# VH-VL binders against Probable carboxypeptidase X1 (CPXM1), part 15

Target 1, 162 residues: Probable carboxypeptidase X1 (CPXM1), of Homo sapiens (Human) (q96sm3r113to274)
Amino acid sequence: TGCPPLGLESLRVSDSRLEASSSQSFGLGPHRGRLNIQSGLEDGDLYDGAWCAEEQDADPWFQVDAGHPTRFSGVITQGRNSVWRYDWVTSYKVQFSNDSRTWWGSRNHSSGMDAVFPANSDPETPVLNLLPEPQVARFIRLLPQTWLQGGAPCLRAEILAC
Key: E = the ipSAE of ESMFold2; O = the ipSAE of OpenDDE; V2 = 0.75 times the mean of E and O plus 0.25 times the DockQ between their complexes.

## First folded at step 17 (VH-VL; framework fv_nivolumab)

Design y2 (from w2 with light chain N53K; at its last look DockQ between E and O 0.86; V2 from the best seeds 0.71)
Fold by OpenDDE, look of step 17:
Structure y2 (fold): chain C 162 residues (1-162), chain A 118 residues (1-118), chain B 107 residues (1-107)
Amino acid sequence: as target 1 above (162 residues)
Amino acid sequence: QVQLVESGGGVVQPGRSLRLDCKASGFTFSRYAMHWVRQAPGKGLEWVAVIWYDGSNKYYADSVKGRFTISRDNSKNTLFLQMNSLRAEDTAVYYCARVGYTRYFDYWGQGTLVTVSS
Amino acid sequence: EIVLTQSPATLSLSPGERATLSCRASQSVSRYLAWYQQKPGQAPRLLIYDASKLATGIPARFSGSGSGTDFTLTISSLEPEDFAVYYCQQYSNWPFTFGQGTKVEIK
């Protein structure tokens, strides 16, 4: 068994602690990148369930500020929950930082290269990846590498930390 | 390239029915919600209806609710608009339009003209 | 429904001039506002979405600004092909609605 969720799904992590390199729209901003969050259709709330980077974003990332040094052990990802269209990330990298300026990657022990994690193949099935080595840091970024063809990198996530 | 081609327009008498088709190509049709938007001659644009990408839900403008039915066949990349109990005020060019990443319309068909007259 | 009012109804300008089109919403639509161009006998073409984001393939002379209830489409220097009707559209609330259009015509 791994570490408990950091609190993206439970909203324990506030919106202000979520950032991204870009967003297709406010309704697809990092605050919507929460595991199992669903699209809203009521009372004019038409936000979707996902963060989506701009299609032209060459280096998309989704960032979570844990607020303090935290041992990250894993990541859970989903695709976009939406009535308008579906998208999902198919692979991503993970980076860590203590100051949001200097970053280091999650690396494979055997190769020493940055690990590429397989992500989703449908919008809703959560995919868990454990980090090859748990990392202590304040910030964690998910960096989509590949995504559904003809779309943009869209994801919902939860971070495992203890 | 994204392409939407409407068909089925024509001249009909009030009270009659007509079905419009919109054939999509150049993209994965089943991934996108689709809309119908119409434009009366010499007038502006009016949103008509939307259908979810999987057809699970539909919404209509009040002006057509109860008379028009939007549907789709994803296996045929085709959007439909069944128009019943047509009225003179339904006379318009009908466009099918694809939803963007959000709720704007990023691609439109050329439109098909529906004329309702006695 | 949210009513979008565009002004002016007609804008007469010469090529090379700056065009400024207004769209006012009866209530806030945040930034969920798009602009379309329509030429005679053609379908509308998306120009701007989310109030200020330029659609793919649209020349940089087009720009959008505003939030809430007041929005502006600007054409920095009119080209001959820019003379057309322009519509704004809100997608903040159901039903989606369009402005009545602004015709940009040659002076």
Scores: ipSAE 0.739, ipTM 0.902, lowest interface PAE 0.6, mean pLDDT 95
Fold by ESMFold2, look of step 18:
Structure y2 (fold): chain C 162 residues (1-162), chain A 118 residues (1-118), chain B 107 residues (1-107)
Amino acid sequence: as target 1 above (162 residues)
Amino acid sequence: QVQLVESGGGVVQPGRSLRLDCKASGFTFSRYAMHWVRQAPGKGLEWVAVIWYDGSNKYYADSVKGRFTISRDNSKNTLFLQMNSLRAEDTAVYYCARVGYTRYFDYWGQGTLVTVSS
Amino acid sequence: EIVLTQSPATLSLSPGERATLSCRASQSVSRYLAWYQQKPGQAPRLLIYDASKLATGIPARFSGSGSGTDFTLTISSLEPEDFAVYYCQQYSNWPFTFGQGTKVEIK
């Protein structure tokens, strides 16, 4: 509570700090996974309005490097902004790391199991999920669990962090 | 199984009109932008038109602007091409094509032949 | 309008041989280029998109490379079913355009 946006939407987090397991096309890379980013309808560069993993990616993830130990408190997601097709993630898990090699998950307090966050049901409406317990780490991953059938996981995101 | 089936082709005289239909099945039609692409006999491929997945916008090749209208009815899983003021150079097999993740065409119909001659 | 020029117009090769097809754009199209295969009496089939990404269900003997203005489709070892016409297509700017085709035929 009370932690501001890390800066995906505002570009305070540079493209070099965003990574993903895969990208479905060059115009759907992790640098497009920023909250409220829009498709590039006015130019011919074909940059679209989301990160999308490849359909065949068995373990999709979207990763943000905060650059230093940071208290993560929440995640905001949107679906894909596009004229070509619609896509969105419907649920995800969250993982954290200090070295990008060893990861631990956000856990549900009452069950002790990995928390599964409800995500989106349309392209544009943002959905906020507060973490059950804020976590101090350098890296955060969003791991899509379910998404619209017949497609790839696609999202835009913002991270709440101190 | 993704299926796109064109119909409405035939032989017409110059200046006349035809409407082509493309019926879609095996996927959520209202999710995808759709294109028309044509191929003159013995020649290569020419993009004709596109319509957004929700029908909100359309683009046309210069060769058909003002004469052809692309439209869709998402409740009937059908794409249309209204072709007015037909010319001999419009003679072609017309394919409907589904967009991939962006602008390229991942699935094509079988095509329907339009012949414009006197 | 961006013109795509394919070369050669015809490749006459035997099964098992390597085929190399070229596509040159009149302006940069970045990586927004696809390759399609078309057999007689059939619709085109997508092989490659974004210059080098293999479409679903396409055998690994097909590969694509290039960026900007010069692009290549390679078939590492021709199978009998690969004898067809191949088209490149740019989707960088309106209107989307195709090359004139390269026919790969049995020697």
Scores: ipSAE 0.577, ipTM 0.844, lowest interface PAE 1.5, mean pLDDT 92
ESMFold2, look of step 17: ipSAE 0.499; ipTM 0.818
ESMFold2 (binder alone), look of step 17: mean pLDDT 92; pTM 0.916
ESMFold2 (binder alone), look of step 18: mean pLDDT 92; pTM 0.917
OpenDDE, look of step 18: ipSAE 0.731; ipTM 0.901

Design y3 (from w2 with light chain N93K; at its last look DockQ between E and O 0.83; V2 from the best seeds 0.00; counts 0 for: pae E 3.2 > 2)
Fold by ESMFold2, look of step 17:
Structure y3 (fold): chain C 162 residues (1-162), chain A 118 residues (1-118), chain B 107 residues (1-107)
Amino acid sequence: as target 1 above (162 residues)
Amino acid sequence: QVQLVESGGGVVQPGRSLRLDCKASGFTFSRYAMHWVRQAPGKGLEWVAVIWYDGSNKYYADSVKGRFTISRDNSKNTLFLQMNSLRAEDTAVYYCARVGYTRYFDYWGQGTLVTVSS
Amino acid sequence: EIVLTQSPATLSLSPGERATLSCRASQSVSRYLAWYQQKPGQAPRLLIYDASNLATGIPARFSGSGSGTDFTLTISSLEPEDFAVYYCQQYSKWPFTFGQGTKVEIK
């Protein structure tokens, strides 16, 4: 609790530190997965307002490289900002890594299993989830588990970290 | 299965009005922006109008601006095209079309014919 | 307004032959170009979006390429059901526009 934003919204975290399992198009890539990013409203703007995985992606994930060991404490998510169609993730898991090869999950203390965080129910309202226990790692992944029926896994995010 | 069914086409005199309906089923209608596209007999395709998924904004081709109004009723899964001051050049098959991930059209209805003649 | 020019206007081929259809834009549309097929008396059907992405349920013999102003639709081996009119459509800038069509007909 009380860690500041890592800097997805503010652009302190550069695009090169954002990766994803897939993206539906370049204009829906991980570089668009930043909290409060907006779709281009001008004629000819090719970017929409979220990261969206491909619909055939069986294991979607969105990844942030903090560049060094970092204490992650929470995640804020939004749905897709768009005039064309709405989409949002309704639940996700969180994983951590030091080397981007070996991953461990955030745990739910009551079940002893990986925690599943409730996410969004509309395009814009941000939803905060504090991790049950802060984790020290270099990499953090959000792994959509459920999303709007008939839609795609789309999100914007901010990471709380010290 | 996505279905779009247009209705309301027919023969009208120039200067008169006609309303087209497009009934949607097999998907969550309120999730998608919708378009009208027309095709004059024996000719190519012409985009006519678009409406946002929530109805908050609309755009029209110059050829119909000021005469046609696109609208939607998300509670009835229905898209509308109100066509006023009809001209002979408005004679066409009118299709409703659903937006894909952005802007392009992933599903089309079978169309309804509008004929404007004396 | 962005003008899309398709060539050739008519392509007369036999089943089993390769068809190559061109679409040229008057200004860059980046990758925001779709291809549609239309058979007589039917609505258009989406084949390709974002220049090269195959739409759901479209056979692998269809492919698209290009970016910017020059785009190509290829049918690797024509089947009898592929004889139709093909339209390109840009969705980069308002108003969205279509090419005039390329008719692929049996020789």
Scores: ipSAE 0.323, ipTM 0.746, lowest interface PAE 3.2, mean pLDDT 90
Fold by OpenDDE, look of step 17:
Structure y3 (fold): chain C 162 residues (1-162), chain A 118 residues (1-118), chain B 107 residues (1-107)
Amino acid sequence: as target 1 above (162 residues)
Amino acid sequence: QVQLVESGGGVVQPGRSLRLDCKASGFTFSRYAMHWVRQAPGKGLEWVAVIWYDGSNKYYADSVKGRFTISRDNSKNTLFLQMNSLRAEDTAVYYCARVGYTRYFDYWGQGTLVTVSS
Amino acid sequence: EIVLTQSPATLSLSPGERATLSCRASQSVSRYLAWYQQKPGQAPRLLIYDASNLATGIPARFSGSGSGTDFTLTISSLEPEDFAVYYCQQYSKWPFTFGQGTKVEIK
């Protein structure tokens, strides 16, 4: 058994604590990068079910501010929930920071290299990755490395922390 | 490169039916919602219909609701517009348009002319 | 439906001049507004999406601004190929609607 969710899905983590390197569209901002969030078309819901980086973003990232030093243990990712199109990230890296300026990566113990985590192969199936080593930090970033061909890096996520 | 090619336009009498096709290429058609937009001669643009990427839902303009049916065959990369009970006011160039990352239209076909006249 | 009103109906300018086109919505569309260019006998071409984002391949002389109900398309310096009809479109609510268009013509 792992650590409990940080609260992206439950909205315990406020929108102000979510940031990103870029957003493909107004309705695809980091505040939409929440696990199991769904797209809406009715009653003024103008947002989609994912954060999507711009296609031209060479170094896309999705950032969560835990608000205080937190022991991160895992990440759950989904693709984009949308009636317009589907996209998903196929792999990502994870970085940590205490001040949002200096970052260190989640590394594989055996190789010492930054770990590349497999992500999604469809829009809806959650994919859990445990960190090789839990990390204590305030900030965590997901850095999409690969995504569905011809699209943009789009994801929904939950962070596991205890 | 993204390409959309409409076909099926022509001259028909009021009350008749016509089906338009839109052949897509240069992208994974099944990933995208598609729209029809029309333009009467010398007039502006009018949104007509949309279909989800998987065909699970459709929306229509009030002006065509009950008469037009949008559909798609993802295996053939083709969008369709079945137009029944055609009226003179349906005379227009009909464009198929691809949805962008959101609900704007990032690519358009060249259009096909439908003329409804007695 | 949301009504988009464009102004002016016709804008007569010379190459090199600045063009300012207005699109006003009958109710707020937030930033869910796009601009299209259409030349005679051609399909519309996307210029701007989400009010101010330049579409891929569109020259930097085009820019969009605004939110809510008032939007502006600006062409900083008109090129000969820029003389066309321009439409705004909202995608905030169903049905999606277009403005009636502004024709930018040579003076």
Scores: ipSAE 0.632, ipTM 0.876, lowest interface PAE 0.6, mean pLDDT 95
ESMFold2 (binder alone), look of step 17: mean pLDDT 92; pTM 0.920

Design y4 (from w2 with heavy chain T102I; at its last look DockQ between E and O 0.85; V2 from the best seeds 0.00; counts 0 for: pae E 3.4 > 2)
Fold by ESMFold2, look of step 17:
Structure y4 (fold): chain C 162 residues (1-162), chain A 118 residues (1-118), chain B 107 residues (1-107)
Amino acid sequence: as target 1 above (162 residues)
Amino acid sequence: QVQLVESGGGVVQPGRSLRLDCKASGFTFSRYAMHWVRQAPGKGLEWVAVIWYDGSNKYYADSVKGRFTISRDNSKNTLFLQMNSLRAEDTAVYYCARVGYIRYFDYWGQGTLVTVSS
Amino acid sequence: EIVLTQSPATLSLSPGERATLSCRASQSVSRYLAWYQQKPGQAPRLLIYDASNLATGIPARFSGSGSGTDFTLTISSLEPEDFAVYYCQQYSNWPFTFGQGTKVEIK
């Protein structure tokens, strides 16, 4: 407990370290998946306030490269900040990797199964999930499992890490 | 399935007013920004107005500013267009349209004809 | 405002042929361009958004490409139901604008 933010919100983690399985639009790419990011409204600035996967993406994921082995301890998520429409992820799983090729999941202590974390129910309220067991890895993925019915998997996030 | 049904079109004299309704069903209406788009007979498409999903902001084409008002009632799943000081060039089929993920139009109604004629 | 110019105005083709429709913007719209199909007496139907993304339920024979100012809609093998008017629309800048249309008709 008490690990500081990795730096998605603060921009300490650069855009080049954020990747995703897909994006609904260039204005909803992984670089928009930062906690508290806001929709842009100016002409020529069509960035909205979240990462959103395509609705047809069967296995959506949002990935952060910490750049080196890092002890991940928690995740904070928000829904989409927008004036056009609202969307949010309602549950997700978490995976880790050292090479972005071989992945292992965060496990539920009692069942031994992959943990499923409750996520958001509105656009703005942050939801914290501490990992059952902190993990040392270079890469962390959030894998949306459920989201607002008739919508798309959209989120903003922060990662807690020591 | 998403449905948008416009009503309120008709024949009206220049300088008069008309109100169009668009009833929405098959989706959570209060979740989406909504647009009006029109098409003069035998002509192309012209965007008219947009309203945010919560009704907080509205934008209009220059050709209708000051004469038309877009509004919505999320409790009734209905979009409105109040058209005042109508002119002959306002003659068109008026479509309501739902925003996609941002700005473009993913579903359209069947349209309602407004004819402004002496 | 941004002017979209479509070419050709009319394409006369037979079923099974490839159709190529062009849309040019007066200034960059990035990838924020959509394509719509409209048949007589009907509302427009979304085909493509973000220049190249196929809308839900649209057959794979439709594809879009381009960015910036030059965009193309391609129908790889025309079906009888594809003979219609096609419009491009930009949503990069206010006001949102449409091209004048390309009519695809049976030769």
Scores: ipSAE 0.277, ipTM 0.737, lowest interface PAE 3.4, mean pLDDT 91
Fold by OpenDDE, look of step 17:
Structure y4 (fold): chain C 162 residues (1-162), chain A 118 residues (1-118), chain B 107 residues (1-107)
Amino acid sequence: as target 1 above (162 residues)
Amino acid sequence: QVQLVESGGGVVQPGRSLRLDCKASGFTFSRYAMHWVRQAPGKGLEWVAVIWYDGSNKYYADSVKGRFTISRDNSKNTLFLQMNSLRAEDTAVYYCARVGYIRYFDYWGQGTLVTVSS
Amino acid sequence: EIVLTQSPATLSLSPGERATLSCRASQSVSRYLAWYQQKPGQAPRLLIYDASNLATGIPARFSGSGSGTDFTLTISSLEPEDFAVYYCQQYSNWPFTFGQGTKVEIK
């Protein structure tokens, strides 16, 4: 068993603590990158169920500010929940920071290289990845590396931390 | 390249039916919600209908609700608009349009003309 | 439904001039507004989405601004190929609706 969720799904983590390198639309902003969040169609809810980076974003990232030093142990990802189209990230890297300026990656112990985590193959099935080594940091970034062909990197996520 | 090609337009009498087709290519059709938008001669644009990418839901403009049916066959990359009980005011060029990442229309076909006249 | 009112109905200008087109919504559409260009006998072409985002392949002389109820499409310097009808469209609420269009014509 791993650490409990940080609170993206539960909304314990406020929108202000979520950032991204870019957004395809503000309706697909980082505040929509929450695990199991659903596409909104009614009552003025104009947002979709995912963060999506711009297609031209060469180095997309989704960032969570834990607000204080936190021991991150894992990541859960989903694809986009939408009535308009489907997208998902197929792999990503993870980085950590204490000041949002200097970043270090989650690395594989055996190779010393940045770990590439397999992500989703459909929009809805959550995919859990445990970090090779839990990391203590304030900030965590998910960096999509590959995604569904012909689209943009779109994801929903939860962070495991204790 | 993304391409949408409408067909099926023509001249029909009021009360008759007509089916329009829209053949999609250059993208994975099944990934995208699709719309019909029409334009009466010399007039502006009017949204007509939308269908989800998986066909699970549909919405219509009040002006066509109950008479028009939007559908799709993802295996054939084709969007359809079944138009029943046609009226003179349905006379228009009908465009199929692809949804963007959200609810704007990023690609349009060249349209097919439907003329309803006695 | 949300009514979009475009102004002016017709804009007569010369090549090289600046064009400013207005689109006003009957209620707030946030930034969920797109602009399209339509030339005679052609399908509409997306110019701007989300009020100010330039669509792929659209020249930089086109720009959009605004939020809520008031939006503007600007063509900084008209080219001959820019003389056309321009429509705004909201996708904030069902049903999606278009403005009645602004015709940009040669003076």
Scores: ipSAE 0.670, ipTM 0.888, lowest interface PAE 0.6, mean pLDDT 95
ESMFold2 (binder alone), look of step 17: mean pLDDT 91; pTM 0.911

Design y5 (from w2 with heavy chain V50L; at its last look DockQ between E and O 0.57; V2 from the best seeds 0.00; counts 0 for: pae E 8.2 > 2)
Fold by ESMFold2, look of step 17:
Structure y5 (fold): chain C 162 residues (1-162), chain A 118 residues (1-118), chain B 107 residues (1-107)
Amino acid sequence: as target 1 above (162 residues)
Amino acid sequence: QVQLVESGGGVVQPGRSLRLDCKASGFTFSRYAMHWVRQAPGKGLEWVALIWYDGSNKYYADSVKGRFTISRDNSKNTLFLQMNSLRAEDTAVYYCARVGYTRYFDYWGQGTLVTVSS
Amino acid sequence: EIVLTQSPATLSLSPGERATLSCRASQSVSRYLAWYQQKPGQAPRLLIYDASNLATGIPARFSGSGSGTDFTLTISSLEPEDFAVYYCQQYSNWPFTFGQGTKVEIK
């Protein structure tokens, strides 16, 4: 209850507004990090079922450019859509920016430290996290903190924003 | 560390059967699709079979379809290849291999030799 | 099925030289091509995936390029441990197929 989806799932947010720190392959790029996106099962096409960072990426992040100052209120995540491998983020932090250079974090009100959001435990079940306090910014980043042991940080997302 | 260890290779006569095992360790086996790939002595690599992470789907090369069965036991971290009606052309080193982020093979076992000779 | 043709069949070079290996597909495989190294008596080892991504633990002297039908593996400066057979493999379409191999041998 609050702000509607920004439009990652619906494609209202174009691929050019999505960016990531790294991608395991082209078919696991940020353009695939959209809630409910699905991979092909038997076709050799370039479309896999999530954004996945490179295994060795020490500072993974997934970024959405809203294009203008926007009130971000929440995040919905899923794991990777795949029959080949399980991969999902189990926790993440959220950062905001107006210029994509200087970033500030979503904070836990009771501790004053950066909030850590519990994420996924299976490939498909969406997990909603409302921000402790809505933030006005142009850019939002999801920063995986933990993920399935022996796997990679992979996610699909939707952003709630006005 | 990811490790795959094949076993069960040996010398058999044509028309007989053999089962290969591949024991996995160092990763969560039940999250990965698995392959068998073979290499005849002095020859290149030939893909043999694939099984999905949960065992729900299996694919075979035409050269072995109807004779070989791939299977897995996720509770024992073990991949199997049941080879029936063996032929001389099946003589090869058999590797088990793990799927990567897409359908390539990111880790291989050391192989087990199967020799089919009359 | 998609045929992969590797050239040359044998590449004779000295340590320190640059090696260039080619793999050509009979139809487009997009970026879905991997390279493997196999030394005598050993299992294959993944070098490159998705045409250009260096696999974990592989030295930076290895690189891959190409898309569609023409692909190249480059070893910028050969080390003694690089003399081996190299295979390309496509995973765009069933069945998955390998090239016939390029042997890189010491001159």
Scores: ipSAE 0.007, ipTM 0.551, lowest interface PAE 8.2, mean pLDDT 88
Fold by OpenDDE, look of step 17:
Structure y5 (fold): chain C 162 residues (1-162), chain A 118 residues (1-118), chain B 107 residues (1-107)
Amino acid sequence: as target 1 above (162 residues)
Amino acid sequence: QVQLVESGGGVVQPGRSLRLDCKASGFTFSRYAMHWVRQAPGKGLEWVALIWYDGSNKYYADSVKGRFTISRDNSKNTLFLQMNSLRAEDTAVYYCARVGYTRYFDYWGQGTLVTVSS
Amino acid sequence: EIVLTQSPATLSLSPGERATLSCRASQSVSRYLAWYQQKPGQAPRLLIYDASNLATGIPARFSGSGSGTDFTLTISSLEPEDFAVYYCQQYSNWPFTFGQGTKVEIK
């Protein structure tokens, strides 16, 4: 068993603590990158269920501010929940920071290289990845590396922390 | 390149039916919700119908609800609009349009003219 | 539904002149507004999305601005091919709606 969720899904983490390198639109901003968040239409909520980086963004990232030093242990990702189209990230890296300026990556112990985590293969199935080594930091970033061909990096996420 | 090609338009009498097709190419059709938008001669644009990318949900303008049916065959990259009980006010060029990354229409077909006249 | 009102109905200008088109929404649409160009006998073409983002392949002489209820499409220097009808469209609220259009014609 791992650490409990940080609170992206539960909204315990406020929108102000979510940031991103870019957003395809307002309705696809980091505040929509919450696990199991859903798009709507009939009820007037036309926002989508995902953060999506701009397709031109060469180094996309999704950032969560834990507000204080936190022991991160894992990440759960989903693809985009949308009435309009589907997208998902297929792999990502993870970085940590204490000041949002200096970052270090989650590395594989055996290789010493930055770990690349497999992500999603459909919009809705959550994919859990445990960090090779839990990290204590204030900030955590998910850095999409690959995503659905012809699309953009879109994800919903939850962070595991204790 | 993204391409949408409408067909099936023509002249029909009121009360008759007509089916429009829209053939898509240059993109993964099944990934995108699709719309029909129409334009009466010399008039503006009017949204007609929406279908989800998987065809699971459909939405219609009040003006066509109960008479028109939007559908799609993703295996054939084709969007359809079945128009029943046609009225004179349905006379228009009908465009199929792709949803952009969000809720605007980023690509349109050239349209097909439907004329309802006695 | 949200009503979009475009003005002026017709804009008569000469090539090289600046064109300023207005789109006003009956209620706030935030920045969820697109602009389309339609030439005679052609389908609409996306120009601007999210109020100010230039669509792919659109010349830089086109620009969009505004938020809330008041939006503007600007053509900095009209080219002969720019004489057409321009529509705004909101996608803030369902159903999506279009303005009635502004015709930019040669003076």
Scores: ipSAE 0.632, ipTM 0.877, lowest interface PAE 0.6, mean pLDDT 95
ESMFold2 (binder alone), look of step 17: mean pLDDT 91; pTM 0.898

